# Miniprotein binders against q53ft3: the designs that were tried, part 14

Target 1, 195 residues: q53ft3
Amino acid sequence: MFGCLVAGRLVQTAAQQVAEDKFVFDLPDYESINHVVVFMLGTIPFPEGMGGSVYFSYPDSNGMPVWQLLGFVTNGKPSAIFKISGLKSGEGSQHPFGAMNIVRTPSVAQIGISVELLDSMAQQTPVGNAAVSSVDSFTQFTQKMLDNFYNFASSFAVSQAQMTPSPSEMFIPANVVLKWYENFQRRLAQNPLFW

## First folded at step 3 (miniprotein)

Design sL14
Fold by ESMFold2-Fast, scan of step 3:
Structure sL14 (fold): chain B 195 residues (1-195), chain A 104 residues (1-104)
Amino acid sequence: as target 1 above (195 residues)
Amino acid sequence: SPIQEEFRKLMYEALEYMREALELFWEAEELYEKGDKEEALRLFRKAAELYQKAAELFLKAAELAIKNNDPKSYKQAIYYAERAMEYAEFAQKYAELIQRELEK
């Protein structure tokens, strides 16, 4: 039903089914992983009204799993990309005195997928995502996104130059992105809290 | 090779969905400014769908790169997929704000 991708590694398409509604992928040597991709295979959709909550677990200093909610996959959104490099800090026995008796924890992380009701999924908050209710926080987020947007447009133009066909084609998408960026900047300048 | 050619085709197709999504995003912003909130909401949602389609194609390209043992192409495809997902989320957040305004 599911697949799991990591750069430079074989694609995993055979999750371990640990319950009727729960699936797990093992990620050995996870310290070398920056991104994990989870996607649905096109053969079996979720039952109506259901989706998948995607979790990540890593071993703490005691070797016990620490689970974190990364996000969701659904029939309407069948793939998701997660950055896990920031989630790997958890080995507490690195200080000299603590390492005296405990020298090893399992180095295998896991991706877990729990099939659950869409209503249940809507009640959950993925890691790194704080509930934002104020316009001040949204303004900061918006500015970050505008910066990323323009940087992406530049990267998009560069990447187009590395691919066939002709470099002239890269100006049309960049132009549309630039126009959107300029219009949004103008709107923010006139009324910074309009959104 | 055939795999490299398929990779390029997927990347180009995904980039075209990105362009279409950006155009819809821009149109939605203009409509919102003119006070057509219902139509702006519809287009922001449509833009999110197209960004998600782009992400799916970038992920397919990434899978081909893995099978071809090409980590540089994989990193490129993942980078674009990540950006497409961020923009989809951005479009969805704008749609949520407009929906809240319409609910009042």
Scores: ipSAE 0.000, ipTM 0.177, lowest interface PAE 12.1, mean pLDDT 66

Design sL21
Fold by ESMFold2-Fast, scan of step 3:
Structure sL21 (fold): chain B 195 residues (1-195), chain A 104 residues (1-104)
Amino acid sequence: as target 1 above (195 residues)
Amino acid sequence: SPIQREFLKLMEEAWEYMLEARELFQEALELYEKGDKEEALRLFRKAAELYQKAAELFLKAAELAIKNNDPESYKRAIEYAELAMRYAEWAQEYAERIQKELEK
């Protein structure tokens, strides 16, 4: 249902389901991550009146997870870009206390998605400045990339519905999403204006 | 399970051909509109070939699913095989029309 993208890394499309309404992506080496993108794959919408609350978790110095609400994804807003660099445990400090020990503090953070009622989501306040407010080259590129993918996936769903009456579900393997991403990047590198 | 892994592998390979065929099909349409009929013809023919390969892999996946008593996966694979076959037919139809235009 969901995908998670970090610049310079392979896109993740297989979230670990930890409850009926909760999904998690692992982010190894999260100290090197400035932005994370969460998006819907475009094949299965949320049920009526529901959406996804997006959380970020990092291990603190005692190894305890700290979950923070970053924002939301919905059928009407199926992708979101979050800046997480300011939310990390204070690594990069010149003082020894601030550096993470690999024995006690794993370098793996998590993105969590909780499927919730839209009314409940409206009452929640995300951490400040997690959502990207300034338009930069990465934000523009990512938005165009996601738009292209969503239109592509939606087009397949429409075509299938027209040619096979009443299809109950569309199947698209994770590697097909990866191939689309690679093809999009390749085309963009050859002609940045192709979209 | 080994059968489930083989099923997923076949579905994945089939969808890779579907994506590649779709890319070629769209490029062929753009080339045809620009008047490059010979290159458009080549890409429509290649797209048809790749759609047919996708259909064959979906049918193999369907065979595995029915042997594994998994009617849901069988139905899904059959639906995608039918979709791939229809796209192959459309790509071939475009190629045939362009071939006739080039002969005139």
Scores: ipSAE 0.000, ipTM 0.149, lowest interface PAE 17.8, mean pLDDT 69

Design sL22
Fold by ESMFold2-Fast, scan of step 3:
Structure sL22 (fold): chain B 195 residues (1-195), chain A 104 residues (1-104)
Amino acid sequence: as target 1 above (195 residues)
Amino acid sequence: SPIQREFLKLMEEAWEYMLEARELFQEALELYEKGDKEEALRLFRKAAELYQKAAELFLKAAELAIKNNDPRSYKEAILYAEYAMLYAERAQRYAEEIQKELEK
């Protein structure tokens, strides 16, 4: 259902399902990670009224996980960028992963996604050092652009038939990407409130 | 001007990763064709990693372009970020296929 992109690492699209409503990605050597992108794969949308709360955990000096709420993904906002640099020494957030508090290997962090009611998610506050802020218009604009990008990208399949391209080739026609961006800009200009 | 200089540095650094990833990807294809599947797997994984680094830097450049009210630079940076992400996924698909072949 979900994907996780870490700067300088292979994208992960196979989350470990640890409960019916909980998914985890492992992040080895987490001290070198600055940003994490979490996104929905464009298949299996959340049920109506549901979304995903995104958590980050790292092991403390005893190997116990410290969970912090980073933010949310929903059908209307299916991707988000989080800054996790500076979160690796701090108090934990309220979290639904209590049963997963076991001693872990040092240097392996996790991204956790908990499928929750949208109403419940609206009552939660992400940690103060995550880069996402609802009061910042630039952050809102950037997330809206990423949402549009992922909605567009997820509509196209990359098949094994397209396995021999050079980096100069695009999997989708360049003019289609340009038209998507121009359409997004035009919509912003006509109605800044659409985002 | 200071923001524009930082933008150009990020774009240049990102593009260096793109070119390095391309070289590794092409080497991996040649290794795969001559039957060196284990080395091909390693290089496809490394290429994917470098494409991911490029994508991150292009996204940072896009953020600066928005701050600088420069929609053309923003468009360019976002398109290159998309290229990098798609090529990372392609390199990973090669790696996944080879991994499965090696496990048979």
Scores: ipSAE 0.000, ipTM 0.089, lowest interface PAE 19.8, mean pLDDT 68

Design sL23
Fold by ESMFold2-Fast, scan of step 3:
Structure sL23 (fold): chain B 195 residues (1-195), chain A 104 residues (1-104)
Amino acid sequence: as target 1 above (195 residues)
Amino acid sequence: SPIQREFLKLMEEAWEYMLEARELFQEALELYEKGDKEEALRLFRKAAELYQKAAELFLKAAELAIKNNDPESYKLAIRYAEIAMQYAELAQLYAEKIQEELEK
């Protein structure tokens, strides 16, 4: 199985399986997305000789999907960061998902993963720039995870003075959020390469 | 109520594990940058373990919310459990990537 991460959003780990060899993640409000991270979960590898081709789709002016090949994930390269900002028209609908006639909601983009033979993948050229290097992937992936955690935690925090002792109104203790933020600030000062 | 206070106690304990896991995660990343992949691997695995412990506590809190007929607290605890599990998987992903690098 696969995961998909966008800065400022929760990590998606449950792709919609649309065929035996095809998986899709929905990306609402895609116009605000600059980068997308795609990665393999757990220790379950692709079968020998196979990998995943990663595609990006957005609605054109008629609401029809426009699929573009971003790159690949394989057992040897199980994660990749893709820049999708500024992507426009690609090579059209000549791609593995075209025949499936996937229907999408307006303003929702998709990341598609097609499990393909490595030999077949070698014959294809991704649009735009390739994925960042492994060290850059590690650092940027970590930054995205931290942003998502802070945004999530902050959205549920309330002061103790405002808390009503009712199980219907659950809150994260304010001191837990503050402690996390203090640790974040301290780590940022100790390792400035992160931010 | 006693069950409500137990719910809050479990939620707080879970978040303490989340914070500890994150501290180890940051240390692991720093070690990776320095080239100490072996120690980075160890800390990423430890972070994954602590995130899993957080998820278990959030799920336990969700069970108490069900018993208390509180669907909103149940939904919130389940969402936190999902986040903790996702972060555990992320830490495991980093560990597996480093393990693979060390094996080649």
Scores: ipSAE 0.000, ipTM 0.159, lowest interface PAE 13.1, mean pLDDT 67

Design sL24
Fold by OpenDDE base, second read of step 6:
Structure sL24 (fold): chain B 195 residues (1-195), chain A 104 residues (1-104)
Amino acid sequence: as target 1 above (195 residues)
Amino acid sequence: SPIQREFLKLMEEAWEYMLEARELFQEALELYEKGDKEEALRLFRKAAELYQKAAELFLKAAELAIKNNDPKSYKQAIYYAERAMEYAEFAQKYAELIQRELEK
């Protein structure tokens, strides 16, 4: 139902469902994370009148999770980018994950998605400056990523005639894709907004 | 005490419904994701029914806790009753969603 993307890391598409209405992604080495993208996979929509409240948790000095509301995802806004690097010293308030028995690892932060009524979500106030971008920014990111890949890969493209006897199709060596991926991840890790 | 025994019995029975409903709910989501909407719909409806049964039992347990002047047990029972009701509604909302999709 949900995906989570951290710059320089593999996309996560398998959230832990800790309750019927609550999903959690683990973020190891969270200290190095600046931005997180949360998105709907598009396989399962929210029911009518419902959306997702997105929370970030990090362990406090006592090892207890501090949860902060980052923002929201909805059927109309199925993705969002959040800056979490500046949130690691904040105070937690009441949160929907507090009563949940979530397995905790001291060095692992979490992204939690709570499926809630839209009316209830409207009464909640995300932490300041957490929400970097809406669907448009995620779309732009995806588009730029694809464009970047295409431009890079196409520069190494060879015709089939150059590789084997026969036709009009262009080929890109597999190693080019790998090189692009590595370079893109490196850049993304350095600056999640490099595009 | 007899009241405490009855309370525990209700909580246990309610929890059994919660567990069964949860399994059905999760399976329903998976089926829905795979495109088996008819079976997903059936399971969501069944889950909703089970959650509702759980909620009713938790509420009965809460009533017993009040009678027994046990605020801790009361709070616990109410907490789970609220969750059960929430999940019942959630399951029902998915059922409604799928039903509408099947009608198109």
Scores: ipSAE 0.574, ipTM 0.835, lowest interface PAE 0.8, mean pLDDT 83
Fold by ESMFold2-Fast, scan of step 5:
Structure sL24 (fold): chain B 195 residues (1-195), chain A 104 residues (1-104)
Amino acid sequence: as target 1 above (195 residues)
Amino acid sequence: SPIQREFLKLMEEAWEYMLEARELFQEALELYEKGDKEEALRLFRKAAELYQKAAELFLKAAELAIKNNDPKSYKQAIYYAERAMEYAEFAQKYAELIQRELEK
């Protein structure tokens, strides 16, 4: 039903179902994770009036899980990006013993998804600064990627007069690359998940 | 007491239905993901029936706990009766969703 993605890792699409309405993804080495993407696979939509509450859990100093509400996914908003870096380091509070590396808690966190009624979800408040708009974060990243690609490709642009015949080389006009870039950027602005 | 033994028997029977319903619910979700909508529909409907039976037994256990002047057992039985009813509703909602998709 759900997928979980961390940059630089294989996507997880097989959540552990721990109850009828509860699904969990393990996040090993979570101290290296800044963002987590949670999304619906598209095979099973939520029934009418239902959605998913997304939680983050990390072990406290006693090894007990501490659950925090990050945000929501729904049929209308089937993906969300969450910033967890601020949550995994003592919730932003500086503890006197925080810099002492005496005993490290195991670095395994979890993403939990609870299927709930939309009315119940509307009454809950996510932890501050955890949710990142998929449009804002992903669109900005993709725009920067497109800019980088276009700049890189254009750095190899040569005039037709500077080209030498070569049977093994293919040349693509710069205007074709620009047209692709503009088309992709336009489509991304209309729907960030079109690809 | 005889009433306390009857309470435990009802709670155990209710949990047997809960666990069977949970297994069917999970299998139905997996079948739905694989595109086997007709079989998923059948299992969601069966899970809903079993959750409803579990809820009835938990409620009967709650009634016995009150008569046995045991408020702790009453609260436990009521809690699980509510969870069973909630899960029955979820199973029915998934079944309704699949039924609509099959009619499309």
Scores: ipSAE 0.299, ipTM 0.720, lowest interface PAE 3.9, mean pLDDT 76
ESMFold2-Fast, scan of step 3: ipSAE 0.267; ipTM 0.696

Design sL31
Fold by ESMFold2-Fast, scan of step 3:
Structure sL31 (fold): chain B 195 residues (1-195), chain A 104 residues (1-104)
Amino acid sequence: as target 1 above (195 residues)
Amino acid sequence: SPIQQEFEKLMLEAIEYMYEAFELFREARELYEKGDKEEALRLFRKAAELYQKAAELFLKAAELAIKNNDPESYKRAIEYAELAMRYAEWAQEYAERIQKELEK
């Protein structure tokens, strides 16, 4: 039902179902994560009047989970970006995962999704710094994903020097982008398999 | 709200294509190192195609931002499209190099 994306990591689409209405994704090495994207897969919508509350959990100094409400996903807003860097253990909130005995290793965080009534979700307050509506934060997430690609490609190319891309000037004017797209559409119309 | 939601959906879909293309690019490079040039060529071409799909989605998002009178979102979507096309160019360059090697 759900997917979870972290810049520079393989997308997760197989959440662990820990209760009839509760799903969990593991986030190993969470201290290196700035943003997480949670989204609904296109095949199964929420029932009318329901949505998903998105929680983040990390182990405290004793290895005990500290759950914080990040925000929500709904049929009307099926994806959300959350900033998890900088969250503190002192900001633990009320959460529906309290009855679950989830054992975790140090440095492994979790994203939890609880399917709840929309009316119940409206009464809840997410932690103030988690939900990201800013384009700048989304830009940072995208840049990290791209940086991971560049770093990996460059590092891997050390054993294959002849295939290392030259990082040509990265600034392409918007008009060149649009012109490329027009040329691409034209070529695709002439031959869909021109690649 | 509905326009912003559609914008976010397009941006997320484009990012997913970029990450999928990244994994194909990585796999292609490993195959090339192992001497499987034909399979490497196939995956580099597929990576280029996915980066191009990402660019198309970012450009669609940019168009929505214009219609919504949101210059900030437009600027970001265009920047993402530029990066996606640059990645597509790199993947295509690798594919062309391998194609030339196979012709020899």
Scores: ipSAE 0.000, ipTM 0.188, lowest interface PAE 11.3, mean pLDDT 67

Design sL32
Fold by ESMFold2-Fast, scan of step 3:
Structure sL32 (fold): chain B 195 residues (1-195), chain A 104 residues (1-104)
Amino acid sequence: as target 1 above (195 residues)
Amino acid sequence: SPIQQEFEKLMLEAIEYMYEAFELFREARELYEKGDKEEALRLFRKAAELYQKAAELFLKAAELAIKNNDPRSYKEAILYAEYAMLYAERAQRYAEEIQKELEK
């Protein structure tokens, strides 16, 4: 029912069903992962009144799983992106000098999905930093995305100029994208933190 | 290919939602500075909704890129989805702070 995406890796669409209402995806080499995307497959919805709670698990120093609630997916919000960097085992060692001398063998982390009643999900609180972004990081992503956005849209404008209009196709005029980009750059230049 | 054409269509649709969300975010910011906090709240919420919609479409495009064995398009779609989610989070945090301010 579910898919799991990690940037730079092949999509996983075959969750391991560990109970009637519980599914897991394995995340090997999880220390290199910053974000995980969880989404629903196809057109098969959750039963009325149900949704999925998304958890992240990593092995502690004794190999025991530590589960943290990341968030939710529902029929109304069938995909979500979670930041897992900073939630990993060993990121908050008791003593800094002790952590510097520790060599740990990596293990496999997991994404878990639990099918639950929406009322039950509404009473749960995800870990705060799973979806947190700093202002500095946000500004950098904004500038990079704007450049990619404009370049990508401009490449499609060339193709569309060669096509006859289609009733089923929605095309964005290149000048609209350009005007948006210019207006946004003006705003960022005047106040980079207006975001 | 048909898969490539559908990928392009989803990417453009998602980009259009991003454009609309950016305009709403800008308008919400101006309303907030003018002191119209209730309208600012409404528009920040609408912007967050559109950013979220864009992210969903970018994720659909990423899925098609995988089916089409196109890792470059996959990477691009995933990056745009991540950016869209960060924008949605930002707009939602603005809305939450204004909501708290109005409830005081």
Scores: ipSAE 0.000, ipTM 0.170, lowest interface PAE 13.0, mean pLDDT 67

Design sL33
Fold by ESMFold2-Fast, scan of step 3:
Structure sL33 (fold): chain B 195 residues (1-195), chain A 104 residues (1-104)
Amino acid sequence: as target 1 above (195 residues)
Amino acid sequence: SPIQQEFEKLMLEAIEYMYEAFELFREARELYEKGDKEEALRLFRKAAELYQKAAELFLKAAELAIKNNDPESYKLAIRYAEIAMQYAELAQLYAEKIQEELEK
């Protein structure tokens, strides 16, 4: 019913159902994760008056899970982006025994989705600024996604061009995409930090 | 093969929507920074629609690839869908923020 995306990783669409109304995604190596996207797959909507509360869980210094409410997804807003970097448990320099934990095993965090009444969800307050709302956060996220996309699109466009016997014999759709990409690459090269 | 040809057609159509959406997103961001919030809102909403169309086409390509027992093409299409969905949500968040500002 749900999907989970992490920038630079493949999408997860197979949530573990842990209760009739509760679903969980595992996030391995979560210390490298800054943003998580949660979305509905579109096949099965929430029942009328229901939505999904999105939680983030990480192990605290005692190994106990700490669940924090990040926000919500609903039929009217079926996806949401959350910044989790500020919510992680790590403040090692302030911890009295932080320096004694010098060996790290890969940490696994979780995204939890609880199907709840919309009226109940309206009474809850998400922790901090988990939902991406600042201009700086949007700019940084956009820049990273642009880099990822253009690297990937460039690879695909080159492969398609290499498979074409002659550029002048390309069909219109492929030629239009290639021509547009060439124009964009030229502009991006002139001002890569602005775009 | 006909199946590979259909996959490529879906991918290229989706990429074209992505490029159009990126241009609109860039223009919208510029307009927002210049204080033209009404026009920025319009373009962010348009960009979100095009990113969403791209995502749908990438997901269709992914379905085709997995049915064709082609895991590498599936991974490619899913990666593109992932990026398109992230950009659609980002554009929607900008639009929502601007709409809230205009209603104050």
Scores: ipSAE 0.006, ipTM 0.246, lowest interface PAE 9.4, mean pLDDT 67

Design sL34
Fold by ESMFold2-Fast, scan of step 3:
Structure sL34 (fold): chain B 195 residues (1-195), chain A 104 residues (1-104)
Amino acid sequence: as target 1 above (195 residues)
Amino acid sequence: SPIQQEFEKLMLEAIEYMYEAFELFREARELYEKGDKEEALRLFRKAAELYQKAAELFLKAAELAIKNNDPKSYKQAIYYAERAMEYAEFAQKYAELIQRELEK
């Protein structure tokens, strides 16, 4: 039902359902994440009168999750961008020797979505400054993905047509384009600074 | 800022349609490769429809950007609209070829 996007990472479209009305996405290496986009996949709307409350959790010093309400998604506003920098544990001022902290234990944060009554959601207050009024980070990710996939597909099709065109060869070989797309997604997931 | 908020809403809705269309396009190609041409045809047609919906939303966002005198947002929206239309054409081309194969 839901998707989660971090700039420079694979789009997640398979949330873990932890209850009838609760879904979770894992965010590894969350300390490098500035923004998260949560969106509905568009094929299944919320039931009438319901929406989704979006939460962010990070592990505290004891490894226990600390949940914070970021905002909401609804049928009328099926996507939202959240700034999570500043909500992470241990955020503080710059230090003279900051560059010397090279190795850190990988940590996993979570995005949680709770399907709730709209009236109930209206009574809740999200943490300050989490919602972003701009789609820039999400747009940058999708733009790079679309450009790279399209340019590859179109250049490959032209090359094939120039060699030996035939009706069956008008199709771009699905396995070649799919393999490229999968490799691109893996690269994107491994490098949050890909663009 | 109401115009900016509506622009953002339209861009994000369009991007969601693009993602759904990409997944359907990918599934359709896998089905075609394994020989399930009827289901591949159905999904390519659905992908084309979603790409077209995305293009319409991107174009509407572009109009708002012009009204808001925001040339960078306009440029982004138009670029995405153009890409969405090209993807729709691509999905439609696959659908037409498969339909011809099935009509025989």
Scores: ipSAE 0.006, ipTM 0.123, lowest interface PAE 10.7, mean pLDDT 67

Design sL41
Fold by ESMFold2-Fast, scan of step 3:
Structure sL41 (fold): chain B 195 residues (1-195), chain A 104 residues (1-104)
Amino acid sequence: as target 1 above (195 residues)
Amino acid sequence: SPIQKEFYKLMREAAEYMWEALELFEEAIELYEKGDKEEALRLFRKAAELYQKAAELFLKAAELAIKNNDPESYKRAIEYAELAMRYAEWAQEYAERIQKELEK
């Protein structure tokens, strides 16, 4: 139902379902990640009146997950870009021992998606600096264009999959989605802070 | 049928113009951020043209779907044409804003 992508890594489209309404993606070596994109696959929409709350977790000193609400995805806004670098760095208050190389078990973070009622989601407050907040109209347009193009590309791909195959026709709907994904990765690699 | 094959060809070509327009739109934003407003303006105008081209092709596809008595394909093509026209309007709006900045 969902996808998760990080620049320089393979896209994940197979979330682990941990409950009827909860899905998880593992993010190994998350200290190298600045931004994460969460998106809906075009094949299955949310039921009417429902959406997805997107959470990020990392293990605390006791190995227990600490979950933070990043934001939301809905049928009307099926993709979202989140900045997680502040969440994993203590939000700018690194102590003098932050650079010490003591031997540790590698950390694995998670993206969690909880399918919830839209009314319930409206009452929740995401962490203030996780969602990419545009300080200018161009950032807003870029996100809006990517969301709308993704909706178009995924809708087109679904439509193509349902068409009768013809030997003389060459439709590669996966290439439309792939081009969108490659373009997004290019943008993220060239200017990680843009998103 | 031959009409159905032409419909699919038009839909695919239109989708390719949509992708090319999006790439130019993002390049225009990048140029604007770097201070190259003149080149950004050029690319926003080019993106608008390509979105308009996509809309034309989706509308042609819609016409073929109607001739082929295929209301589902007609509805889909019309929806994509409307979407492409909206994107063209947004690209043109940014071009107009930059043009005004350059005239100051």
Scores: ipSAE 0.011, ipTM 0.292, lowest interface PAE 9.5, mean pLDDT 67

Design sL42
Fold by ESMFold2-Fast, scan of step 3:
Structure sL42 (fold): chain B 195 residues (1-195), chain A 104 residues (1-104)
Amino acid sequence: as target 1 above (195 residues)
Amino acid sequence: SPIQKEFYKLMREAAEYMWEALELFEEAIELYEKGDKEEALRLFRKAAELYQKAAELFLKAAELAIKNNDPRSYKEAILYAEYAMLYAERAQRYAEEIQKELEK
């Protein structure tokens, strides 16, 4: 149902099914991986009301899996890119003289996909900056541009309110700008591509 | 459909270049603020190249959407291409200003 791609490696399309609703891909030599792409194959959609939660697991210093939620795939958004380079560190995997000691950190990580209700997925929070989708790639830039516009327009409106009206100048009430900005932020959160 | 799969593949590849470009762009700003102007220049130029590559892939995705009679996907891919081109131009502009500074 799913595929997993790492740049420079052969695509994996044969996930190991570990439960009725759970699928796993192995990522050997994961310390060399910066990004992972997870996507649905174009043959079988999710059942109505269902989607896939995407998890990343790496072994801790004791070899125990540490699972982190990266994001989601759905029939409407059947692919996602995740940055995992920042998620590989910690928990005693480093040694001051690592090359002189036996490193007991396993080099195999896993991508896990759990088929879940869309309502349940909406209540979950993915780790930090792991998700890198086309939609998410532009949200920060769009938000910064919007913040700059709001600040500019608000400053302009206040300045105009302090001066006598002039035919050569545009005037925008600050209250209208604030309400537009709040509505735009709400819409951007629901659909980042509406703009 | 096979065209739909190829569309999403192109969108994913383009987004990865966008994110890599953003990381280099932010690192370039940090290096510039620390006074390492030559390295900042190098990274701004590299970021511009990656943004440009992202734009090319988004435009290719847009072509597939048009051939598949999918105007919604077409508009989204074009919007992403426009953002990528905008940020490529921004990175190039920063590089040009740093180059001028280094020329005294």
Scores: ipSAE 0.000, ipTM 0.111, lowest interface PAE 15.9, mean pLDDT 67

